# Designs tried in a protein design chat: VH-VL binders against q9y8t7. Part 22

Target 1, 261 residues: q9y8t7
Amino acid sequence: MRDSFLQKAIASAKDRTSLLEEIAGNCSPKPGRPSLSSSIREWVYRVGGAVIAEYKRCSPSAGAISTLDPVSYVQATRDASAAYSVLTEPNWFCGSIELIPYFARYKPVLAKDFIVSETQIRIAACMGASAALLIMEALTPRELQELAAAASRYGVEVLVETPDASHAVEASRLAPGSIIGVNSRDLKTLRVDYEAMLREVSKAREQLPGEVILVAESGIDSPDKALKAFKAGAQAILVGTAFMKNPQLREKILAELLQIP

## First folded at step 5 (VH-VL; framework fv_zagotenemab)

Design x32
Fold by ESMFold2-Fast, scan of step 5:
Structure x32 (fold): chain C 261 residues (1-261), chain A 123 residues (1-123), chain B 112 residues (1-112)
Amino acid sequence: as target 1 above (261 residues)
Amino acid sequence: EVQLVQSGAEVKKPGESLKISCKGSGYSFTSYWIEWVRQMPGKGLEWMGEIDPSDSYTKYEKNFKGQVTISADKSISTAYLQWSSLKASDTAMYYCARGTYWDLSGKYAFDIWGQGTLVTVSS
Amino acid sequence: EIVLTQSPGTLSLSPGERATLSCRSSQSLVHDDSNTYLHWYQQKPGQAPRLLIYKVSNRDSGIPDRFSGSGSGTDFTLTISRLEPEDFAVYYCMQGTEYPLTFGGGTKVEIK
């Protein structure tokens, strides 16, 4: 293969940055944004785990995933969700920065994109986002540190997405106070490796300080998979397409969580 | 026109090393993944792993990680499967196949297969 | 790992008859991108496998219309509407949704 998906996504994000810089120059972070980490900790305390519900209209290989509008999605997912992950990447995920204010009305919002610039973080905060995604595989260690520092200046929390326990530990060291995600999706092939993720989540939990929030990402499409991720040591899971297609899944996941002693 | 051609049958003793090949022709070799599949005598198909020839990124099924090495030389459009020390349990037919992913066809299927290389390991 | 169970192990039929082959997965095969990466391959004795059907129901190039795939979630079927002599072979399902990629155990379609 000549160009990986990740390389194309990064190049696109860099091109979009110039337009966002012109737009972002007139805004300041919205005050009073609720904390993503606090919401996750509250749900963990109350029921043993948290769900970050992702609103995702399209994906790279499928095109359009669902015709669910934001209102219908919130109605279907609000009661069982600690937060919303909102795609702002327009080319492959049909995302939009303009979706953030609506979701931010109800829950903390994680702005999900290939973030390569401080401007992306600032404008997400202007729209009401509480947190921003940083993908470790897309950034050098220095870039990760600089973007995490920029997020801190804007009062934006960071979720660092990593492929394995070793990277999770390094990400926590490079960006102290960040939420750490382990992604079951291979960013080169876009295939899910759910069993490997469970092993890596378990290893990461053993190595990370107890106060660090660990999130399991991608590949969770059943209550059993959700339960296994929590049992492996994740405090939260990120669920996208499954909720778009099967709103009943949210009730089943909540029911399973309440069964854990 | 599009073909994967594998090296010929091998007869080896336990403990010997072996490297078999899979050569692509009639297409852009670096634009597709190469998949390796094992078929034990009289048994079904087992996925072993895959390689992206453009940068030699590999993914293995866990039971084959450390047992074999997958590599590729894009300058001659050839992928390799290698053992440092063969076991009798490695006796099988080994297939290479062309893998497609989201960027190409979105099939995530093996659309072109090599003819297979029979490896026999016996004392 | 996702386990694919094919049934029956052997299907004995005559030319002209309809063949129905089952493949059941231990987990849903719906990918996060909403596609179901369940594929069917045909293998004749002494030959390499060949792709028949990809993503549940799409015939690959050159595959006759007597072959069709159907199913959803965890239950999938390959149908050969009218068996030709060249169709007697072993058929494998495979999932490409999650790592590791896995194959079913195969169904041998043989002459009665």
Scores: ipSAE 0.448, ipTM 0.760, lowest interface PAE 3.0, mean pLDDT 88

Design x33
Fold by ESMFold2-Fast, scan of step 5:
Structure x33 (fold): chain C 261 residues (1-261), chain A 123 residues (1-123), chain B 112 residues (1-112)
Amino acid sequence: as target 1 above (261 residues)
Amino acid sequence: EVQLVQSGAEVKKPGESLKISCKGSGYSFTSYWIEWVRQMPGKGLEWMGEIDPSDSYTKYEKNFKGQVTISADKSISTAYLQWSSLKASDTAMYYCARGTYWDLSPEYAFDIWGQGTLVTVSS
Amino acid sequence: EIVLTQSPGTLSLSPGERATLSCRSSQSLVHDDSNTYLHWYQQKPGQAPRLLIYKVSNRDSGIPDRFSGSGSGTDFTLTISRLEPEDFAVYYCMQGTYYPLTFGGGTKVEIK
């Protein structure tokens, strides 16, 4: 029997967590971390939407996505980015927690990993992360609630990634005050379902309190797709590979955003 | 030999129910997805949906969701495509095919196909 | 939904000639893992389709070397270097990057 990618990633994260518990000690969250939600709200106020730019070196298919170093990436993206999403998963995404301090100099950092323990959240905060990703599909409801509570104790904001509107509503209930993401990527197959994401973002916006920030994730590789996500009700979009390969996309997205009445 | 064998041709009247099958052999049935593809008479190929036989997780093309049900019984290595009420517009050749995981080669391609089941719906 | 446009609709050629088939997508098919999940299938009359080329340029097991695929982003080509009698068939491109999975309309390669 073949395990899904998500099942393999979770198992790997649990193994990594056991090692991290040995070395974590009593580290404390780095003070002065900027708020992810505040930055998103500021960009929405100024231009009508926010961009979370993702630094991702490789992916599960054993291919390098880009040879851009972190310095070059920040130089190319910082002017139009509300935040950085930084992969810390090492086995499939070539991530590292050591990248967080660099990006945190410029913008709030979302630590992106398969988070299964509070140790991962604590270490991310020690490195300077403002927020951590919790994947709804990777966690039981109890695990989601407990990890969100742990994040709150460390002063770490949570972005809960969900596949649809009903899970978005449940996630908001289980983790009050969290940012809610709707992901166009199917975590079993890794295929992108952008049109379904737009429908689910629209449904989630109708059902969630107005103060809950909605993020559209994955599959946004053009200004048209970004505009459609904002029109559907997302306040922010998370863009990875497209920015790694075409940094000018950020300026085109801003130009489209300025056209919204 | 890796093989997908489909049930035989069906002739039905509008409003009747139908369930056609796709049986895998020569491989680990739960290690691959099953894809369903429709071909209307004289037309091209249309993806309908897919199923992971290991947990019965399904994905549908939106126009087929609610019109058909995709299911699988892993104990007999068989996937199914089912209609509760057939329409004349359901007349087509229906293929099942083996879909690959992201870490298998060929990735995301349909590498093995069933021979097809012709469904004719007429009064 | 991704629209795949195949051209020409029909190619009338003789055995021994080179066939060049085009498939254009309405948007880039590059997955965020940097792979392009564009595949080519062959269908002969009365038969099920069979996989020829996966991920743009990789021949499936048992496919003769006269079949080759190329392209990137939105523009893809299937080439048959020297047509054999058994190659006269309908050819479909398919994308596996985005849901729903979609096929092109097909190119019929027929004998002149």
Scores: ipSAE 0.589, ipTM 0.819, lowest interface PAE 2.0, mean pLDDT 89

Design x34
Fold by ESMFold2-Fast, scan of step 5:
Structure x34 (fold): chain C 261 residues (1-261), chain A 123 residues (1-123), chain B 112 residues (1-112)
Amino acid sequence: as target 1 above (261 residues)
Amino acid sequence: EVQLVQSGAEVKKPGESLKISCKGSGYSFTSYWIEWVRQMPGKGLEWMGEIDPSDSYTKYEKNFKGQVTISADKSISTAYLQWSSLKASDTAMYYCARGTYWDLSPDYAFDIWGQGTLVTVSS
Amino acid sequence: EIVLTQSPGTLSLSPGERATLSCRSSQSLVHDDSNTYLHWYQQKPGQAPRLLIYKVSNRDSGIPDRFSGSGSGTDFTLTISRLEPEDFAVYYCMQGTQYPLTFGGGTKVEIK
């Protein structure tokens, strides 16, 4: 019958595990990878907020998002970015694990995928990723804990994506030391809810220890929305192809940040 | 023939509970979300929230969360909108509509509407 | 939330005339997938709303070709090329791009 997008993505990720092992075997994490959290903290210190720029060629809504190759994308986004989010999910986002090494030359890389296995985390680190995404709605509490522990063993930081403040608090408890994301995008309908995200980011900031990094995800396509997310308590925002669709957005966000010491 | 049929008009007093219904027919009920829309007398349309009948997952507009409950019973292809304690300000026409198709290429448009249920709350 | 502003509030016209209705959004309605989820609905007196146009310019099944939609980004137009007596109604735009889903305030197309 009807399966949600998330359920289909999880099933696909489980099937891809053996292919991923075939591609990279039993490799070791690449040494010298820069820290995602350290880069975010440095940008927060310098300008008041950090941007994680996402390279995403297509989406589940059956539309091409960007025609830019990785080289052109880096040229257009590097100066405004604390980190790159790189899609490695191939079926709906046109991603590839092979993209990670290129982006890792310039900034810390967050490997963006439906991660259900320790193997996905290890191989992302072999390719040069500094961090991996764990989606709380895709995992049981035990799975989240086990994958976060595995990431730690590989020297991989974790960004736990959550839908609201209560899940953000629980995620921080289950995966201590992780970066916490609040995603405005509904994983069933793929619509964003920017105002709900602001409310939930604010609630999460009040409940989480000050050292926990909060990331606001999805729905940020203007300097005003970026500014409101930072004011709500996020240290970083994750911006998809909005930078590519509006080249001036990069400069306008930086200009706004520089006015808020 | 695809249609949504809503329950009849209700006249209630403040503090009373109420549950109105929206029954789908002529299509796979669990394949589409059901939307709820309010229209206050003489006013425009307001989106209240939606439900996926396949698993009863709901989304609410923030001002309606806690004020009203959206539910569905897929075994009888019926969605519900309910109040535990009505207020005079709940007086309105309530529409259900067929929303997002589960396909990954949704139009996000409301293509089929119920006829509406008029709810009047007065002392 | 995205605010949709419709203008004029009331449009008084005779059968046979062209009606042009405006809908302006407070933010771009372009979704991350590059589609623009701006829809138009017609509500006749005493009736439920009816979908006319979806995603800016696509007529829903059975909608006469005198109805057309256009626009991009934040500025959208519904045009009725030659008003029929049955077209006197209230018209609402709606965005489906992000939560909460929002409707415009409506434009009433009335006879004279």
Scores: ipSAE 0.440, ipTM 0.762, lowest interface PAE 2.8, mean pLDDT 88

Design x35
Fold by ESMFold2-Fast, scan of step 5:
Structure x35 (fold): chain C 261 residues (1-261), chain A 123 residues (1-123), chain B 112 residues (1-112)
Amino acid sequence: as target 1 above (261 residues)
Amino acid sequence: EVQLVQSGAEVKKPGESLKISCKGSGYSFTSYWIEWVRQMPGKGLEWMGEIDPSDSYTKYEKNFKGQVTISADKSISTAYLQWSSLKASDTAMYYCARGTYWDLSPYYAFDIWGQGTLVTVSS
Amino acid sequence: EIVLTQSPGTLSLSPGERATLSCRSSQSLVHDDSNTYLHWYQQKPGQAPRLLIYKVSNRDSGIPDRFSGSGSGTDFTLTISRLEPEDFAVYYCMQGTRYPLTFGGGTKVEIK
């Protein structure tokens, strides 16, 4: 009888959106935002893969993840990161839209939240985000199409997060031109299934058009796992908690990426 | 007071269908996942899969996908494990257990176990 | 999948002795939330397993203090400080860190 975590997060996002509608009416998308997809393609061309480095201060299961401030994080990661993923969800992930302008000075920013309204996308664009996350499991097909269209009107790229290859293919059809993510984390139990993600990434790669960018998400806590995700067919990986907690891991993954010709 | 009670032993022939049950009592049935574990005669424990009784969402270990169906009826606090066509290799003890609590702080241990259902498949 | 290797397969001891059981994983069991979801279960002949220790070192309710768990990353140990007659059983480790959930092959603790 209890709502899943995802259902609670969606309800919270809807409540947050009503007040933000006033702010959205008074802002304009920031001009000159760099393209997330172009940055990923450039890194793939140069070194064979791209890293989206995620700044995430807390999570529902872990509480506080790291005390590393945004300035220190950028200095540690910018030389080998194609983009930043910035949490804007405040209740479970300690996020804030105010973080976007800082990270946007250096790299394309993916605004990461439970996005359920056009207002959230508009505000992200006003703050300088190049892309916004849409979670396939959080949206109906109609809602996904409408939010992708809204993003396009604001010049915001979309990364659609999916649990498996079948959903990845459907998401690409419903939101053409989107970047597609396969998330190894089960949104109900919060457990990671890294090996299943590799299988699903491989299946998605063979079914999706070659021009569609595929991102592997969650469960990447070693250089070997990063390389296996690229080998499976992902052009980019999204690395969050492991980077925040372990400076040695950040250095090792970034060094391995830079060695790929 | 918290307990899982499983249905009784079954003796079946290859090709027959079977549905065994696991009934929870003494707790909020929809607040915990139900886990299914197989133990072949003289062998160790194998995780088969799990179900969230609140919405019947399932996860399977890959070798059990398509071989069995896990389901639940939350109105009677009962989970089920079902075969459409049994094989001799399905002969085993089957346990249900209480798994993950949904309260955002995962408890991933199996703290309450059913007594087991012995399934024997022979001709 | 994460493979859990338990050793020895059989441990022959007398009541009063210390039992040390090993469980090694093919991958780190540290979850993104910094918890390690490695658990120990006891199974007596003809009975269902019962939880002994969860998250490496936490005794479940009612478990005697002679049972203790330790370890980190990929190397874990269950220790029974002084074997009682009722402790002769099969012991399984299990990981709940990532899918699929997996059990070790078990260690049988038997009378010498």
Scores: ipSAE 0.080, ipTM 0.658, lowest interface PAE 6.1, mean pLDDT 87

Design x36
Fold by ESMFold2-Fast, scan of step 5:
Structure x36 (fold): chain C 261 residues (1-261), chain A 123 residues (1-123), chain B 112 residues (1-112)
Amino acid sequence: as target 1 above (261 residues)
Amino acid sequence: EVQLVQSGAEVKKPGESLKISCKGSGYSFTSYWIEWVRQMPGKGLEWMGEIDPSDSYTKYEKNFKGQVTISADKSISTAYLQWSSLKASDTAMYYCARGTYWDLSPKWAFDIWGQGTLVTVSS
Amino acid sequence: EIVLTQSPGTLSLSPGERATLSCRSSQSLVHDDSNTYLHWYQQKPGQAPRLLIYKVSNRDSGIPDRFSGSGSGTDFTLTISRLEPEDFAVYYCMQGTHWPLTFGGGTKVEIK
């Protein structure tokens, strides 16, 4: 029987727990980590929207991605990004917790993984991460609440990834103070449904308190799509590695953002 | 031999129900998606939707959502495309094809095709 | 919805000639994983389509080396270096990057 990608990723994350506990030891969250939400709000104030630039070396469908090394990636993206999303999942995304310290020198870091344990959040904070991803579809409501509470104890902000507006509202209720993401990518097929995401972002914005930061995820590979996501009500967009490697596309997004009210 | 074998041609009247089949053999049926593609007479290919036979998860192109039902019975390695009430506009060749999972050799392309089922709906 | 525009609609050539078929997408087909999920299929009269090229330039198993694919972003080409009699068929491009999956309108390669 074939397991879904999400099921395999969760099982792998649970199996990594003992190794992560050994790596983490008795580490404490690194002091002085910048706030992800504050950075997003500052960029929204200055230019009308924020970009979370994602660094990933592999993907489930492609294996190894042709991409820039971390130094070159920062040089290409720093001026246009409010934050970095750094993959720490090792099996499908070739991620590593050890990448976090480098990116954290420049911008707030979102640790991107299938997080199922407090240890994953703690070690990310020890390495310098400002925020951690919680995938609503990967967690029970109790697990979401417990992990969000653990993040709070470590001074780690949470971005809760949801598939639609109704889950976005529920996530905000279960994990107050969290940044809320709407993902256009189907976790089972890995294809993007950009138009559905726009509709769900718009619905979520109508229902969520104005102070809740809304992030549009996946499917944004052009300035026009970025502009539409911001106009739908997202304060930030999360964009993949290939898109952020192109300086012309980065500059065009910023130019379009200046036209948003 | 890896193959998809579809049921035979159908001639139906408007308002009749129909269920056509696509049987996989020579591979692990639950390890691949089944795709459905329509080709109207003299026209090109249109993707209709897909199913994961391992859990019967389905996705439809919007114009086919509510018009057809895609299902699968993994115990007999067979996927189905079904209409509750046929229309003359449903006259077409219907193909099933094998899609690849994210963690296999991920072509995300349709590497094996059924021979097609011609559905003719006329009064 | 991604629109794939194939040109020309019909290409009339003789055996031994080179065929060049175009497929243009309404937006980038580059996936977040840096792959481009653009595929080419061949359909002969009365037959099911057959996969020729996947992910822009990779020949599927058993496909002769006279078939090659190239392109990037939104502009893609299928080339048949020396047409054989069996190559006269309709060719379709398809994208798998964005939902829903879409096909081009097809290019018919016919004998002149």
Scores: ipSAE 0.343, ipTM 0.735, lowest interface PAE 3.9, mean pLDDT 88

Design x37
Fold by ESMFold2-Fast, scan of step 5:
Structure x37 (fold): chain C 261 residues (1-261), chain A 123 residues (1-123), chain B 112 residues (1-112)
Amino acid sequence: as target 1 above (261 residues)
Amino acid sequence: EVQLVQSGAEVKKPGESLKISCKGSGYSFTSYWIEWVRQMPGKGLEWMGEIDPSDSYTKYEKNFKGQVTISADKSISTAYLQWSSLKASDTAMYYCARGTYWDLSPKFAFDIWGQGTLVTVSS
Amino acid sequence: EIVLTQSPGTLSLSPGERATLSCRSSQSLVHDDSNTYLHWYQQKPGQAPRLLIYKVSNRDSGIPDRFSGSGSGTDFTLTISRLEPEDFAVYYCMQGTHFPLTFGGGTKVEIK
């Protein structure tokens, strides 16, 4: 295929939006959703860093990642997690919006999908999500601004995923008050570049106001990598496959954080 | 048959420019990445970088970024590796290879290789 | 960057013997799609490398069944069950999980 993975994902998301509009009608955001940013700040204050644990059943190029069901996953991860990232993309990640209410019982939920419409944000909020992912590379600057504004109207926080420090700074300008993510995964090749992410997190931290929350995404599969991301300036890390396969990794990360002088 | 054919051996002096080629045939050239690999005399393989010929998007290993330029002309199914100013340390065999997209062949491996272009840089 | 350490550097064997080649990664090569992008290539003198095994254990098309790959996470093995004359070559492992793509230093399988 000539189309990139990202282009196919965006096209699929647009089709799913029309179906969501038909099914959900005029639902309203669920009240009383806990704040993602507040939870991250509380964990940073108490232990020096926050973990966003991602529940992801499968991904592109492969079948199922793990046989862990949501109940088993929450039991294994809730003690050391500031939030849950829940995949709602069904075609490549085996996600579902129906997973959000379950995870929202325990922690703030970040709805993770290729979000291209305010309808996706509204429905995530109806299901109990506290925040929504906006991918910088999937959106024009105007689309990013419009979706961030829509999220604000629905009381939904935004995590803007970016590939580097330059885009992180621009994303913060276009969507003030948003949480900013730096992703180690190249969206075109799907390969992980952990060292580049670490470098870009450090550069972004230097350029962004201190109150802006930075999240390091992908490529963190050990306590050492988690600590390096925090030391580079990230206040939170987003961990997916490593927690699906090794849920106890969260306890090791927490133990390492508590050892920092 | 699916194949990658590289340009012939080059003998150059330090400071000279050079552009070597890698021509694909027998497949949809824009559907696969082109990878560049260096092998210095008597040494192992080093990945240099890659290009998506469909839009000329490139990625480089840090030691090669700024040292070489990777490009492609999809109208003639040819990728290029070029130096603006050669150094003696650029003496090596240079291979191009076909990389795979996640949706076409989820190997992420180099399944087809060119025969190599020997570049010798000496004063 | 990911460092791939191959051992031994040279393996001297006779035709008919089993060859066991090791490749160890400095970090896990498990991708978040649960695949492990560790590949093996064969290079004969004066020739370009050729793909033998992709994703740890899958033989590429046309590769004889005497070649097999195994391993997980950080420790990988290429086995040639019964060496043929054409198998004496240098073998490289490569990882595709992390950027930049990296190769091992190679193991030369030579005639004793």
Scores: ipSAE 0.305, ipTM 0.734, lowest interface PAE 4.9, mean pLDDT 88

Design x38
Fold by ESMFold2-Fast, scan of step 5:
Structure x38 (fold): chain C 261 residues (1-261), chain A 123 residues (1-123), chain B 112 residues (1-112)
Amino acid sequence: as target 1 above (261 residues)
Amino acid sequence: EVQLVQSGAEVKKPGESLKISCKGSGYSFTSYWIEWVRQMPGKGLEWMGEIDPSDSYTKYEKNFKGQVTISADKSISTAYLQWSSLKASDTAMYYCARGTYWDLSPKYYFDYWGQGTLVTVSS
Amino acid sequence: EIVLTQSPGTLSLSPGERATLSCRSSQSLVHDDSNTYLHWYQQKPGQAPRLLIYKVSNRDSGIPDRFSGSGSGTDFTLTISRLEPEDFAVYYCMQGTHYPYTFGGGTKVEIK
């Protein structure tokens, strides 16, 4: 067929690595970063579910999403957010590593990028990130293990993004202690299949040890979809585009989440 | 030296508005939440709410939401507690305290307290 | 909301005696991060409260070693091993594990 978006994003990330290496050599991981997993478990204990709110200014599928500034976003989302997912990919998501320190002041930050090198993880830690995204489909099993080990050395937690339950189980085995995500968005076509994600989240919950945090990603654009993801077995949901585009939807989703026992 | 200094005692009539202050010094004011605690005469401590001075984000205990407004001015390291219309039942000592610091492990306790502002509301 | 029950309401003891104060929670105060956010404050007449003990058993800076905290889950104790006249005060427990913060009703320690 054609080169997928994922393959292009990986190639771009590798090209960006040389510039990041100079910065990484001169920085130290920020001490005292709050734990992403601990925050998720706290919200699950308090209200039955956690929201990872994603700050995303643009994307390949949506183009420009919002001009909403970080201050306004934090003020609108802080009350019900366990963590922030912050895009650091500049070419397709209008991200920047400079955004991490701001969000890290308030909540644990998940650095969201196509991570292919230890250097990217080190820089995220230097900027204050608590966790880094590793995309299972973007990495070989050995690369996943090596990057997860590197993250551990820098005190960075890992969220491994997977397309289905079988990959979720394998990811948990290859990177013990990681948070596991199931993404309803096909990274090759950028299409969302929310119902497939619910089925795969339910299957993954049955197969994963109870202590493994499971995150449902993408396609959550209503309170009903958020509640169904939690009922399927996810401890957290990651919500981006819906929160950026519709303030009324944010209020409705957050109100519903705060009512979970 | 870390200090929280509160405004002086107030004597008011029911229906009047009031704004009391809490000024922080000796630390990075925007790095810590400011907590507000009420103590009615002869009674115990009640948490009212909190503010992050860096962005003025607030949280309230349910019984105080809509009854008071918490705000902050980071340019002068001062937090505020405000009533639009006082009631006799608002008669109490009001304390501000320094809360959680995010660059350290979460502590969820109040390490420094203001001296308190006595608010008396009577006809 | 979490209810913290302190007992006794009043404790009358002579200087030099041991004081034992109880705080019981309606639910477990163990956070998912494995910390227990149960803290003790001292309030002397006419003064603001002062942090004594944080996270069950840690003394705040400058607090004499005669003050100690213990407990787990839902049952917590503040102990003053040898009462001094300056220990005449009301003692409050507070929890930070669950939102909102809640305080116990207080225990008044009266030096006989």
Scores: ipSAE 0.000, ipTM 0.400, lowest interface PAE 19.2, mean pLDDT 85

